VH-VL binders against Prolyl 3-hydroxylase 1 (P3H1). Designs and how they scored, part 1

All scores and structures are predictions.

Target 1, 115 residues: Prolyl 3-hydroxylase 1 (P3H1), of Gallus gallus (Chicken) (q6jhu8r557to671)
Amino acid sequence: SHLVCRTAIDEKQEGRSDNSHEVHVDNCILNAEALVCVKEPPAYTFRDYSAILYLNGDFEGGAFYFTELDAKTQTAEVQPQCGRAVGFSSGSENPHGVKAVTKGQRCAIALWFTL
Structure headers, positions and changes below count from the first letter of each chain, unless a header shows other numbers; Kabat numbers aren't used for antibody chains.
ipSAE, averaged over its two directions, is called F for ESMFold2-Fast, E for ESMFold2 and O for OpenDDE. V2 adds 0.75 times the mean of E and O to 0.25 times the DockQ between the complexes of E and O.
Where letters were taken out, [cut] stands.
The coordinates of atoms that the task and the answers printed are left out; those that the model quotes come from them. Centres of patches stay.

## First folded at step 4 (VH-VL; framework fv_ciduvectamig_arm2)

Design d10 (from c9 with heavy chain Y106F)
Fold by ESMFold2-Fast, scan of step 4:
Structure d10 (fold): chain C 115 residues (1-115), chain A 122 residues (1-122), chain B 110 residues (1-110)
Amino acid sequence: as target 1 above (115 residues)
Amino acid sequence: QVQLQQSGPRLVRPSQTLSLTCAISGDSVSSNSAAWSWIRQSPSRGLEWLGRTYYRSKWYNDYAVSVKSRITVNPDTSRNQFTLQLNSVTPEDTALYYCTTDYPEFWGFDYWGQGTLVTVSS
Amino acid sequence: QSALTQPASVSGSPGQSITISCTGTSSDVGGYNYVSWYQQHPDKAPKVLLYEVSNRPSGVSSRFSGSKSGNTASLTISGLQAEDQADYHCSSYTSSSTYVFGGGTKLTVL
């Protein structure tokens, strides 16, 4: 379990679309150019399922999103909402990231489960 | 919070083995969510990652190709520390040596030891 | 001998923005979102400034931001302050399960 808070990008940083968390996979090492995710140490290969629980909703941006293995082609997006949980398998089927928080602060708890 | 404390000889003669120890507090060297690295810094080569050790049901080591034939990074679970051994040293191995944490959740080096300047000369 | 290419120096004035680039290959910067940036003041150990391209550790100012395009990662420092004068190093994970560093960039705040 891990508490993560992300703060809004300074509005003076025009032209930036930096993600709050870049696209990754929770239990393997993603190589987006090669379109592979290698399940080996030092990655946490024992993780089977992941969940993110939002602790607040009074911010803008910070959407959780899924992509193909290329880390570019978005397949789904979940808008933050206080008390909302997003659950997914930790493997290569769910590359994911978090978009920039544009106003306020986003706080969430990350949880990982093993079979 | 993790703290890393380095110790070891600061003078080593050419052809001998450079040996440094990094004592860990705030986490276990055998934590299955941690990894433990050595990095050195010199004016001529900048920062160089040398290698790491970590526990995931068994111990693993990864080493930079430039030192792979001479290097060993070993954990010591009884003392909660890990060591660097670099064999057959030359003056080219003169550098400031750091031990660091390397957590896969971070993919970077978040805690650093104080550094040990090791001079290789006669 | 550095695997990643950084400019040797960059300069700016207080209040301005500067950007430092870090260029590698498809086997490091281009292949992975595991790029970190380190700030180093004289006679101090490097301090992590950004990890996973754009994530800031607790206590790091939002004036520091990161991005990546292809084989090049960038660190941008906005609202430059005198205390930002330091050496900046980038690093990346590699396809060989190792890490490589850039040559370092000396930031001068005029």
Scores: ipSAE 0.012, ipTM 0.696, lowest interface PAE 8.3, mean pLDDT 83

Design d11 (from c9 with heavy chain Y106W W107Y)
Fold by ESMFold2-Fast, scan of step 4:
Structure d11 (fold): chain C 115 residues (1-115), chain A 122 residues (1-122), chain B 110 residues (1-110)
Amino acid sequence: as target 1 above (115 residues)
Amino acid sequence: QVQLQQSGPRLVRPSQTLSLTCAISGDSVSSNSAAWSWIRQSPSRGLEWLGRTYYRSKWYNDYAVSVKSRITVNPDTSRNQFTLQLNSVTPEDTALYYCTTDYPEWYGFDYWGQGTLVTVSS
Amino acid sequence: QSALTQPASVSGSPGQSITISCTGTSSDVGGYNYVSWYQQHPDKAPKVLLYEVSNRPSGVSSRFSGSKSGNTASLTISGLQAEDQADYHCSSYTSSSTYVFGGGTKLTVL
């Protein structure tokens, strides 16, 4: 398990849309320009499923989102809710990131499972 | 709460083998979620990653091209440590050597040893 | 020469904001979201400030933020403080399963 907290962008950075967590895949090495995700060490190739559990809801922004392998074309978005869990396969079908937190602090627990 | 403690000779003659040890506490060297790296720092070349060892059902190594022919990074599960061996050293290998973790993978180097200044000189 | 390009030095006054760039290629910074930034005070080991471009480890001030555009990653330090005076290093994972570092940037405050 891994506790992850993301904080709002500083006032001097208002207007920037930096992601709180850049797009990646949990069990392979994503090369977004080549459109491939290579399932080999040092990546955690043994991960089969991932989950995120949100610990609070008193923030704005910080949406979890999925993309194509290009790490740019968004395919889905999940809004955080306190106590919400989001599960997904750890492989190349689910590149994902977290959008900027615009107000407050977002805290979640990341979990990984091997089948 | 991983801690890394370095040991090894601080003076090495040209053409000999540089050998350093990094003792690990707070995690296992064979943890399938950790990797164990050596990085050196010199005024002329800055920070240079040298290589790593890690366990993922079997042991793996990755090495920087510049040292690949001379370097070995080896785990020792019985003592919970890993070592750097750099063969055929020259004065250009004089540097401050660090052992590090990059756990979880891709986060970069989370924990660093205290550093060992190794001088290669006659 | 270092594989990643950083300015050798940058300076600012307390309370100001500064940005340090780290430029590579599509085989490192441009190809992967595995860029880290390190702060190093004299005679100390480097300390991780940011990983995976923009993530802060626990205990790192929110004044430190990261971003990436194309082949260039950037570290921004807002509300500059005297203790920020240090060397700053970037690193990136590469397509050959290795890591490369930038040449380092000396930040002077005052």
Scores: ipSAE 0.011, ipTM 0.672, lowest interface PAE 9.4, mean pLDDT 82

Design d12 (from d9 with heavy chain E105D)
Fold by ESMFold2-Fast, scan of step 4:
Structure d12 (fold): chain C 115 residues (1-115), chain A 122 residues (1-122), chain B 110 residues (1-110)
Amino acid sequence: as target 1 above (115 residues)
Amino acid sequence: QVQLQQSGPRLVRPSQTLSLTCAISGDSVSSNSAAWSWIRQSPSRGLEWLGRTYYRSKWYNDYAVSVKSRITVNPDTSRNQFTLQLNSVTPEDTALYYCARDYPDYWGFDYWGQGTLVTVSS
Amino acid sequence: QSALTQPASVSGSPGQSITISCTGTSSDVGGYNYVSWYQQHPDKAPKVLLYEVSNRPSGVSSRFSGSKSGNTASLTISGLQAEDQADYHCSSYTSSSTYVFGGGTKLTVL
């Protein structure tokens, strides 16, 4: 498991408005310019399912989102909520990132499962 | 708590083989959620990644183009360690050598050995 | 001739923000979101500060943040402190399943 905390002050001081976590795929190597995700050994190709768990809800922004392989075209977004979990397959169907926090602090845990 | 402990000769003659060992504690060299790398640092070239070994149903290696013809990174599951062999060394291979773990969530190096300064001279 | 281009040095005063750039190509920094940043104090091994462009490992201060635009990744250190004086290195995964590093940037805190 992997704990991540980000604050709105961090985002503002750095002049960033877009992402707290850049778009990626959990079980292959995403090349967004080439529109491919290569399932090769340095990636953890055995990962089948992924989840993220929000540990608090007293912040704004920080939404989890899915994209096409271009890492730019958003296909879905999940509203943060304390105790909310987002589950999804780890493959190229679910490129995903996390938007910048605009108020407060966001803390979440990431988890990965092998079937 | 992962620790990497390096050992091996610190002086090597030109044309000989440079050989270093990295002993792992707190993780397994055959863990399917890690990879094991060698990285060197010199004043003239900075940090250079040399190669790695890792287990994903079978053993794999990746090597930097600049050393690919001379390098072997080899795991030893019985002693929980991995080694670097660099053949046909020249004075340009003089550097501080590190072993490191590639962590799955980082695509980078989360634990490093203490470093071994290897001098290549006659 | 490091594969990734960083400024050789940068300086700042306590409490201010500084930014260090790391420029590559579409086959490394521009092609992947697998950029890491490392802090190195004298006579110490490098320590990971950021991975996947902007993620912080547990125990790394929120004063350190990362971003990427095209072929250039950036490390920003806010609220600069004396202990931030160190060398900073970027690295990226490549289309050849290898890693490359930048030349390193020496940060001086005034």
Scores: ipSAE 0.000, ipTM 0.619, lowest interface PAE 11.0, mean pLDDT 83

Design d16 (from d9 with heavy chain P104S)
Fold by ESMFold2-Fast, scan of step 4:
Structure d16 (fold): chain C 115 residues (1-115), chain A 122 residues (1-122), chain B 110 residues (1-110)
Amino acid sequence: as target 1 above (115 residues)
Amino acid sequence: QVQLQQSGPRLVRPSQTLSLTCAISGDSVSSNSAAWSWIRQSPSRGLEWLGRTYYRSKWYNDYAVSVKSRITVNPDTSRNQFTLQLNSVTPEDTALYYCARDYSEYWGFDYWGQGTLVTVSS
Amino acid sequence: QSALTQPASVSGSPGQSITISCTGTSSDVGGYNYVSWYQQHPDKAPKVLLYEVSNRPSGVSSRFSGSKSGNTASLTISGLQAEDQADYHCSSYTSSSTYVFGGGTKLTVL
């Protein structure tokens, strides 16, 4: 479980202009050029399922999105909404990132489960 | 689906306030997935974004530096519209003014009003 | 004058491909994947043609494609048709939570 709050100020200070979080996979190391995801450290390889819970909606940007293994081709996007939870498998089926927060503050809880 | 309809005076004298209204149908001015912008176009400056208003639990405004001291973009939730007020106009403010929806999925303008040519002259 | 630099004009013949560039800085085009392209026919409001660099709204022909390298975004129109004759404008979101436009490019289909 992890509480993550991102602000427009945080994005600016970290040099994150288009993404709060780079595209990754939760239980393996993504190699987007090779189109593979390898289960090895430092990834938490034992994770089976992931979820995020949005704690607020008072912000702009910060959209959660999924891609193909190339980390470029967007396949889905989740609209942030206070109280919304999105669940997904932690494996190579669901590379994902978070777009930059451009106004306000986005807070969410990230959760991981082992079957 | 979404339609933006502009109204307001087309002739303004130098030093006065330019005031335009954009009426929204097919969406709400307080929609969490939209921001509401004013953009103008002139032969000398091309397209120029002026400012926007939007609701995300509270109202926010963003304004272009070039007009920030003179501009106000205001929502009116009761009439589902938003307005542009530009103070202390000069002949350089003569332009075709558009309102537009800044759609959060696009980070760009997916619907535009019909445009209003505003002439600033004495 | 314009924050983003576009060529003033470009021309091509039916069936050819043309490319229009849009150059900004690391605080706009180079900093975000929030570049849009707009097509404007005479006496009409601009119409969104591409958003987020390369995404097409429904109904936009696959002849229109977009890309970005560093601080420069590009619009490519393949298989030029007479109705493509129009002004083309780029825009970008900025680090100041504002938008900037390019100067516009007049496309002439010869």
Scores: ipSAE 0.000, ipTM 0.578, lowest interface PAE 15.8, mean pLDDT 83

Design d24 (from c7 with heavy chain H110P)
Fold by ESMFold2-Fast, scan of step 4:
Formats: sequence, structure tokens, C-alpha cells
Structure d24 (fold): chain C 115 residues (1-115), chain A 126 residues (1-126), chain B 110 residues (1-110)
Amino acid sequence: as target 1 above (115 residues)
Amino acid sequence: QVQLQQSGPRLVRPSQTLSLTCAISGDSVSSNSAAWSWIRQSPSRGLEWLGRTYYRSKWYNDYAVSVKSRITVNPDTSRNQFTLQLNSVTPEDTALYYCARESYEYWSGPYGMDVWGQGTLVTVSS
Amino acid sequence: QSALTQPASVSGSPGQSITISCTGTSSDVGGYNYVSWYQQHPDKAPKVLLYEVSNRPSGVSSRFSGSKSGNTASLTISGLQAEDQADYHCSSYTSSSTYVFGGGTKLTVL
């Protein structure tokens, strides 16, 4: 599990205007040009399921979103809400990213499970 | 905060083994959000990534093809450090050697080298 | 020759903008969004400036920005300052789970 708290100031200082975290897959290395995701080291290939849990909702931006393998075509978006959890398989069917925080502070926990 | 401290001999004779150690503070060598790399720099070849060691349910190593037959990168969990061993050195292995951490914070993607050691100039000469 | 192609040198005056290119292949720069840029001052270890093409570590000035189009990644430094005089290195993850570096670019601020 991993706790992450980010502020709009952190995003600006790190040059992250669009995304807090770029689109990726949790258990393989995504090549968006080739439309493949390869399960090999150094990726965490043993991950089977992923979850993100929002710890607060008093901020703007920071939405979790899913894409196709091209890392561009958005398929779903989840708005942050205190206590909201998003669960998904860690594999190539769920490329995902997190949009930049534009106001306030976002705190969330990332969790990964192995079967 | 993570810091890397290098140690090891600065002069190695041709045909011997070059051996360097990188001591880690502020993180664990077995952290599953990091990988531990060796990189060297020389005027003739510039920066060259040599190899890494990392823990993902078991230990893994990856090595650059140019050194793969001679290199070992080993973790030491008891001392929280990792080492470079480069066998059968020649004068062409003379370089400034760095250890570095690769960041994998939360995600499977390789984020590059975010923390570097101070560097060790190793001369291979008789 | 280095695996990634960078110009050997670039120059600019204070307040100007400069851009440094880094060209690879579909097996490195073109294939992955895992391009990093490093700044190196004389007698110092490289320092990460950008990772994942355009992301900036905490403490790195917003004057440094990155982009990628096809097989070419670019570092742009705006509002050039004397302290920016340094060597700049690009690096990319590869299809062999390794990293490759460019030849480095010497930036002169004159």
C-alpha cells in the first residue's frame, strides 16, 4: 500500500499541468505506440488487482481515469470523493492515469493484491 | 530522503575484477518500488548504463549487452547495499562509476534515475 | 556513437529560449514514454531534470519543459540563466529492459 498526498502547488512545481500520474498499467510495461503491454521486469508482474482509495474530497482536479492501450482514448473517469474506492484488474485491460490537482490537496492510498 | 554512498578501489590492474559498493540510506535495497543501477561515464563513450538489481517477489538483474558477459550487480540486504563486479577489466573500463536509484513509485513504469551516488573514478592501468 | 542522437552543443543568451533534441528509434524513445533528462555541472553527478518525457521533480524550475513527437524527445529551457550552463543528457528505456543515453549537449550561456 502507498499513501500519496499532493497539492496544486506540488503539481505546478513538478510541471504537471495535465496529469498527476501519466497513463500506465500496474503489472506490465506499456508501449502505447505499439499498443502492447509486456509483462516483464522491472514491472510488478505479480500484481493481479489494484485499488485506489480517496481519503478526502476537498480539492479540485485529481480525477482517476482509464484509457485504451494508446494511452490517449479515455474510456472512463472517476471523480474524487472522500471514502470512494476504485478497484480494477492490474493488467493491460485497464491502462489508467490521474489528472492534475488544480486546487487544494489530494490524499489517496494505492493498494495492490496478488492471488 | 535517500542517499547513496560509494566505496571501492580506484585503481585496478588489467585482467582483474573491478568491485564497487553502494551503501543506501533512507530506503531499503529490497524495496519493491525501486531498482538499483550502475552507470559509468568516460570521454570516449559518454554515459553508459551497465545494469540493475531489484526485488519483485524475487531478485532480478538486467545488464547492458556490452558488459553482460563480465558483470554482476548484487544486492546485500543485511548491509542495505549493492555492489558492482566487472570481471576481466581492460583500460577501456577506465571511467567515473556511479550508482543510482531507479524510481518506480506506485507504478510499474521506469521513471529514470532520481538519486545518484557521488561517483568513483576507476583507472585500469598496469 | 551514442544510441540516442543529441546536438553536441547549443548556445543562447540570458532571457532567451533554447531547445535540445534527442532522437532514437521505435525500440526506445518512440516506443515508450520513459524519457529522462539530466543536467550535469562540471565535476558533479548528473541531476534528474525531467522524467516520463515532461514530468518535473520537486525543486526543478518550470523554465524546463519536455515533449516528444515520434522518435524525438525535446528539452526546452526558457528564460535562460547563467546557471543553466551545463551538459544535458537524455536517456530512454528500451525494449530490452535497459537504458540508453544520448551523447550529451553542452549548453553555453553567453
Scores: ipSAE 0.011, ipTM 0.676, lowest interface PAE 9.0, mean pLDDT 86

Design d26 (from c7 with heavy chain Y104P)
Fold by ESMFold2-Fast, scan of step 4:
Structure d26 (fold): chain C 115 residues (1-115), chain A 126 residues (1-126), chain B 110 residues (1-110)
Amino acid sequence: as target 1 above (115 residues)
Amino acid sequence: QVQLQQSGPRLVRPSQTLSLTCAISGDSVSSNSAAWSWIRQSPSRGLEWLGRTYYRSKWYNDYAVSVKSRITVNPDTSRNQFTLQLNSVTPEDTALYYCARESPEYWSGHYGMDVWGQGTLVTVSS
Amino acid sequence: QSALTQPASVSGSPGQSITISCTGTSSDVGGYNYVSWYQQHPDKAPKVLLYEVSNRPSGVSSRFSGSKSGNTASLTISGLQAEDQADYHCSSYTSSSTYVFGGGTKLTVL
């Protein structure tokens, strides 16, 4: 379990990142060019399920999103809400990232489960 | 929290084995959420990653092609350290050698080198 | 001769922005979101500045940002300060489960 906080990036800063977390998969190494995700070390291959719990809602941006294996084609987005939990399988079916926080600070707890 | 302390000879003769040790504090060499790497730096080649050792239910090693035939990276769980052995050294192996930890971010298995040792300048000369 | 291509040097004045590029192939920078940037001051070990293209470790200023397009990753430093004068190195994971580095870029703050 990990507590993670992301703070707003100055909107006027040149070269500002558009994502707080780039697209990845929780239990394998994603190669977006080859459209494969390889379950091998150093990845945490033993993770089966992932969850994120939002601890606050007084920020803007920071949306959680899912993509295809190309890490570009967005398939779903979850709006942050205090007390909201999002659960998903840790494997290649759920590549995901986090968009930039534009105001305030986003804090969440990440959880991983092994069967 | 985690610190890496390097030790080993700073002068090695051509054809001999270069041997360095990296002592770990604040983490375990057998932690299944880390990997332990050696990197060297020289004016002519810049930074060059050499290899890693890591534990994921069993021990694994990965090595750069340029050194693969001469290199061994070994963990020592009883002393919480890992070592570099580079065989048949030449003056081209003269470099500043670093040990480093590869630590995964919470959302992915890949952070890069988040903790570095102090560095050891090794000269290969007669 | 390094696996990843960086400009040898870049310069700027306090308050300006600069960008450093890092170009590889589809087997490293283009294939993976595992690009890291390191800052190195004279006589010091490198320190991780950015990881996974754009993520900042705790304690790293928001003036440092990262991006990637195709086979090229970029580090941008905004609001340049005198203490930013250092060498900057990019690194990428590869399809052979190794790491490669760029040649390094010397930043001069004039």
Scores: ipSAE 0.012, ipTM 0.686, lowest interface PAE 8.3, mean pLDDT 83

Design d27 (from c7 with heavy chain Y106D)
Fold by ESMFold2-Fast, scan of step 4:
Structure d27 (fold): chain C 115 residues (1-115), chain A 126 residues (1-126), chain B 110 residues (1-110)
Amino acid sequence: as target 1 above (115 residues)
Amino acid sequence: QVQLQQSGPRLVRPSQTLSLTCAISGDSVSSNSAAWSWIRQSPSRGLEWLGRTYYRSKWYNDYAVSVKSRITVNPDTSRNQFTLQLNSVTPEDTALYYCARESYEDWSGHYGMDVWGQGTLVTVSS
Amino acid sequence: QSALTQPASVSGSPGQSITISCTGTSSDVGGYNYVSWYQQHPDKAPKVLLYEVSNRPSGVSSRFSGSKSGNTASLTISGLQAEDQADYHCSSYTSSSTYVFGGGTKLTVL
């Protein structure tokens, strides 16, 4: 239901490859040092499923990725492709982030579902 | 378009209760995609988040430790507004008070304080 | 004293890049990816620039970017413009389900 666009880091920040979106969980508050994700407000605790739909493919970087609760150990990565959708449960089993966009602009629609 | 309109007394005596109202248009105070906060700003303390109210199947409140014993943030669904009550005020409570919306309409869950009221300068003086 | 530490002031010239730091503890900046940055022009309410460390709201220039390492979050403004002259405030979620702010940084564009 929401359009999100992320742009490449320009040359004045050359050498910086920080994530375009830091690792988080969609329905709880992640503390990666304590290895817990607490299902409490203000998090949207009622979210059950999440999805992202890519609207373009003419950019570089911006890969969607999943980690363990430590927000460091990568478990999966999805390369962006125009029209590609990624679906996943909103809970602590799917911490995720978005890697830096290194060229162009990445646009996607984010959706959340409640059972 | 969402707007927040503040009202309330600008002068409060020490030991009395500071009461401010924030009227909401363009959104509902019971929206499950928002939280409604009070923040103040003073030269000595900068910006201070004071507390919030929000609806997620039931009403919740969170308050900053420094004011927790004196503060109440209450929603009013019939008038689509929320209020700040701060008891036992001292001159240290003199500040510009803002109401603000915290929005949760991104895949990340948090937009920060995306809409702010106009601010109300409250002076605590005898 | 503010909960999060920011430099009181920074300055730069048009076209340059500047970075503003925001240092907390493991109970706020270090523990959570819920750091926001606000821009405030004189006599105006703050405006959100970044949320969740590095996300930009619609309408915010790509010249503004955010990052975090350990207990320190950073706001970088590239291609400085005269309009960027303002106060910049960081905030973070805390282990008490509250928010705290930094002391604010005055940016002067010379």
Scores: ipSAE 0.013, ipTM 0.666, lowest interface PAE 6.5, mean pLDDT 83

Design d28 (from c7 with heavy chain S108E)
Fold by ESMFold2-Fast, scan of step 4:
Formats: C-alpha cells, structure tokens, sequence
Structure d28 (fold): chain C 115 residues (1-115), chain A 126 residues (1-126), chain B 110 residues (1-110)
C-alpha cells in the first residue's frame, strides 16, 4: 500500500498542467501515440488489480478518471469522497489519471493485488 | 533519508574496464519502488543515461543502446550496493559518473532521479 | 549527442517569467508522460525539479511549472530570482525502456 497526497496547483503559474497525475496504466508502459501498452519493466507487470481509497473529502477537484489508450478520450470519472474506494484491473483496459486539485489536499491509499 | 556514496578508480587506461560502486543507505537495493541508475556527464555530450538495475519479483537490467555491448549494472543485496562495469573504454568515456535512484510509486508512476551520488570524475587516458 | 532538443541558453530579469522547451519524438516525450526536469548549479549533482511532466517534489517552489503538448515538454519559471541561474535538463522515458536527456539549457538571470 502507498499513501499519495496532492495539493492545489497555483492558479498564477504559467504553463501549469490541469492534471495532478498524468494518464498511465498500472502494469504496463503506455505509448499513447501508438495505442499500445507493453508489459515490461519498470512497470509493475505482476499486478492484476488496483484500488485507490480516499482518506479525506475536504478538498476540491482531484477527480479520478479513465481514458482510452490515447490518454485523451475520457471514458469515466469518479468524484472523490472520504471512504470511497475505486477498484479496477491494472491492465491496458484502464488507463487513468487524476485531475487537478483546485483547493486543499487530496490524500489516498493505493493498493494492488496479484490474482 | 536516502544517500548514495560512490567509490572506484578515477583513472582507467584505454581498452581496460571502468568499475564504479554505489553504496546505498536509507533504502534497499531490492526495493520494489526503486530502480538504480548510472548517468554520466561530459562537456561535449551533456547528461547521458547509461543503464539501470531493479527488482520486480526478479532482477532486471536496461541499458542505453550506445553502451549496451560493453555495460553491466549489477546489484549486490548483501552489501546493499550496485556497480557499473564498462568494458573496453576509450578516451570518449571520460566523464563525471553519477549513480542515482529512480523512484516509482505503484499508481503514481515515475518520480525521476530523486537521489544522486556525489559523482566520480573518471579519466580514460594512457 | 542529445536525443531531446533544448535551447542552449535562455535569459531573463528578476521578476520575469521564462520558458524552456524540450522537444523529442513520439517514442519518448510524445509517447509517455514520464518527463522530468533537473536543476544543476555549478559543481553540484542535478536535482529533480519536476517529474511526470508537471509534478513538483516536496520543497520545490510553485514558481516552477511544467506542461506538454505533442512532442514538446516545457518548463516555466515565474518570478525569476537570482538563485534560479543554473543549468536545466529535461529527461524522458523511451519506447526501448531507457531514458534520454536533452542537451541542457543555461539560464542567466540578468
């Protein structure tokens, strides 16, 4: 398990990203231009299932979202809520990222499982 | 607090093997959330990533194409260190050599090279 | 030979903003969100400034921000300070499971 905290991006910063975590796949290396995800190191290739558990809800933004392999076409979004868990397969079916936290700090625990 | 301490010869003759050691404190060379890299820097080439070793259920190595035929990056779990071995060196291998930790988090991805050794200037000359 | 293209130098005045570009290909910068930026002062090892395009390690000022569009990643430094005078290096993961660096950019604060 792993604790991850993200803080609000400064609104005045030039060139800032609108994401707190860019799109990736948990058990392979995503090449969004080629639309391929290759199971190779340094990815955690042995993991089959991922979960994230939100530890707080007193922040704004920070939504967890899924995309197609192009890392651009959003397919689903989960709003953070204290005690909410998001579970998903670790493979190329679930490229995902985290949108910008606009106020406060988002903390979550990441978990992974081998079947 | 994680620290990397480098050691090894600073002068190597052409055609010989360049060997450097990086001793790790505050983390394990077999950590599932790290990879251990060698990077060199020269005025003419800038920064060059050479290779890494890391543990993910088993040991893996990745090497830059330019050095792949001559390089070995090897972990030593008993001493908590990793080494660079570069064979058949030429004066073009003269550089400041760094070891570095690559940090990975399971869902967050790659943090880059977050801890660096002090650097070792290696001169390849007769 | 550097795989990623950076301007050799950039300059600015205290309080100004500057941007440093880092251009690669679809097999590195364009293909992955694993772009890091490093700050290097003379006679020091590089220090990670940004990772995964735009994330800041603890202790890095919010004046430093990152972005990416296509095959080009950018580092922006706002509110320039004298202490920002340094070399800046970009790095990207590649389709061959390696890393490549840019040529480095010398920032002069005039």
Amino acid sequence: as target 1 above (115 residues)
Amino acid sequence: QVQLQQSGPRLVRPSQTLSLTCAISGDSVSSNSAAWSWIRQSPSRGLEWLGRTYYRSKWYNDYAVSVKSRITVNPDTSRNQFTLQLNSVTPEDTALYYCARESYEYWEGHYGMDVWGQGTLVTVSS
Amino acid sequence: QSALTQPASVSGSPGQSITISCTGTSSDVGGYNYVSWYQQHPDKAPKVLLYEVSNRPSGVSSRFSGSKSGNTASLTISGLQAEDQADYHCSSYTSSSTYVFGGGTKLTVL
Scores: ipSAE 0.015, ipTM 0.707, lowest interface PAE 7.6, mean pLDDT 83

Design d29 (from c7 with heavy chain W107Y)
Fold by ESMFold2-Fast, scan of step 4:
Order: C-alpha cells, then structure tokens, then sequence
Structure d29 (fold): chain C 115 residues (1-115), chain A 126 residues (1-126), chain B 110 residues (1-110)
C-alpha cells in the first residue's frame, strides 16, 4: 500500500484543469495512440485489483476518472470524499487518471491485490 | 534523503572497458518502486539515456539501441550499488556520465530521474 | 542526433511567460503520458521539474507547468525570474521501454 498526496496549484491559478495524475493502467504500460496496454516490467503485471481510499475531504478538485484506452474518452468519474473507496480491476479495462487538485491537498491510500 | 555517489576511472584508453560505480544511500537498489539508470551528456549528442537495472520479483535490464551491444548495467545488493560497464570505447564515448534513480511511486508514477549522482567526466583518449 | 526536437534557445523578460516545445513521434511523446522536464544550471546535474507531463515534484514552483497535445509536449514558465536562466531538457518513455531526450533549450532572461 502507498500513501499518495497531491497539492493544489497556486491559488491565483485555481481555475486550471491540468490532470493531477495522467491516465494510466495499473498492471501494464498504456500506449493510448496504439490503443494497446502491454503487460511488461516496470509495470506490476501481477496486480489483479486496485483500490483507492481517500483520507481527507478538505480539498477541491482531484476527481478520479476512468477512460477508454485512448486516454481521452471519459467513461466514469468519482468525486473525492473522506472515507470513500474506489475499487476496480487493475487491467486494461480501467484506464484512469486524477483531475487537478485546485485547492488544498488530496491524500489517499492506494492498495493492490493479487488473486 | 536519497543520495547517489559516483566513482570510477576518469581516463580510459580506446578499445578498453569504461567502468563506473554508483553507491546508493537512503534507498535500496532492490526497491520495487525504483529503477537505476545511467545517462551521459556530451556537447555533440546532448543527454543520452544508456540503460537501467531494476527489481520486480526478479532483475531486469533495458538498454538504448545505440549502446546495447557494448553495455552492461549490474546491481549489487550486498553493497547497495550498481555499475556501468561499456566495452570497446572510442573517443565518441567521451562524456559526463551520471547515474540516476527512476521513481515509480504508486504504480508507475514515472517520476522521471528524480535523484542524480554528481557526474563523472570520462575522457577516452590515448 | 537527439530523438526529441526542442528549440535551441528561447528568451523572455522578468515577469513574462515563455513556452518550450518538445516534439517526438507516436512511439514516444505521442504514445505515452511519461514526459519529464529537467532544469540544468551550468556545471550542475539536471534537476527534475515535471514528470508525467504536468506533475510537479515537491519544492518545484507552480510557475512551471506542462501540457501535451499529439506528439508535442510543452513546458511553460510563468513570472520569469533571473534564476530561471538555464538549459531545459525534455525526456520521454518509448515503445522500446527506454527513455530519449530532446536536444535542450537554453533560456535567457533578459
């Protein structure tokens, strides 16, 4: 498990919408142009399931979102909330990223499971 | 926190092997969230990534095509260090050589090269 | 030759904003969200400024921001300061599981 914190951009730029984490897949290397995700090191290819647990809610932005393999077509979004957990399979069906934190600091615990 | 300390000969004759060592403190060479790279810099070619070694259930290496036939990057877990060996050097291999850590926080937050050694200027000359 | 294309030089005045481009192909910049930017002052090792296109390490000023469109990544420096005068290098992961660098851009703050 890992503790992951991301801090907001400068408050004077709080309307900025650059991603906090670019779109990726947890157990393979995503090539969004080729629409392929290759299971090879340095990726942790043995991961089967992922979960993110939010530790705080006193920040703005930082929404978790899923996309198609093109890393552009958004399929779902989860708004952060203290104590909320998001679970998903680690494979190519769930490319995901995190939108910019616009105020404060977002902290979460990332967990991975192998069956 | 994490520091990389380089050592090795700074003068190498053409056709010999260039050998450098990078000692790691504050992290483990077998860290599951790191990879250990060698990069060189010259006026004519700029920055060039040469290769890496890393541990993910077993040891792996990746090498740049331009040096693949001559290069070995080896970890040493007992001394917490890794080495560069570049065979059959020519004056074209004259460069400032850096070791660096690639960081993979979370899965694959590719932090790029977040910690660098001090650099070693290696001259290949007779 | 360098695999990624950067302008050799760029200049700006204190307080202004500048942008440095880094152009590759679909096998590096265009294919992966693993672009990093490095700042290098004379006689110093490079220092990471941005990773994964737009993420800042702890301690890096919010004046540095990154973006990517197609095969081109961009570093923008806002509110230019004298100490920003340095060489800037982009790097990208490749389809061969390697990294490549751009030729570097010399920033002059006039």
Amino acid sequence: as target 1 above (115 residues)
Amino acid sequence: QVQLQQSGPRLVRPSQTLSLTCAISGDSVSSNSAAWSWIRQSPSRGLEWLGRTYYRSKWYNDYAVSVKSRITVNPDTSRNQFTLQLNSVTPEDTALYYCARESYEYYSGHYGMDVWGQGTLVTVSS
Amino acid sequence: QSALTQPASVSGSPGQSITISCTGTSSDVGGYNYVSWYQQHPDKAPKVLLYEVSNRPSGVSSRFSGSKSGNTASLTISGLQAEDQADYHCSSYTSSSTYVFGGGTKLTVL
Scores: ipSAE 0.014, ipTM 0.688, lowest interface PAE 7.0, mean pLDDT 84

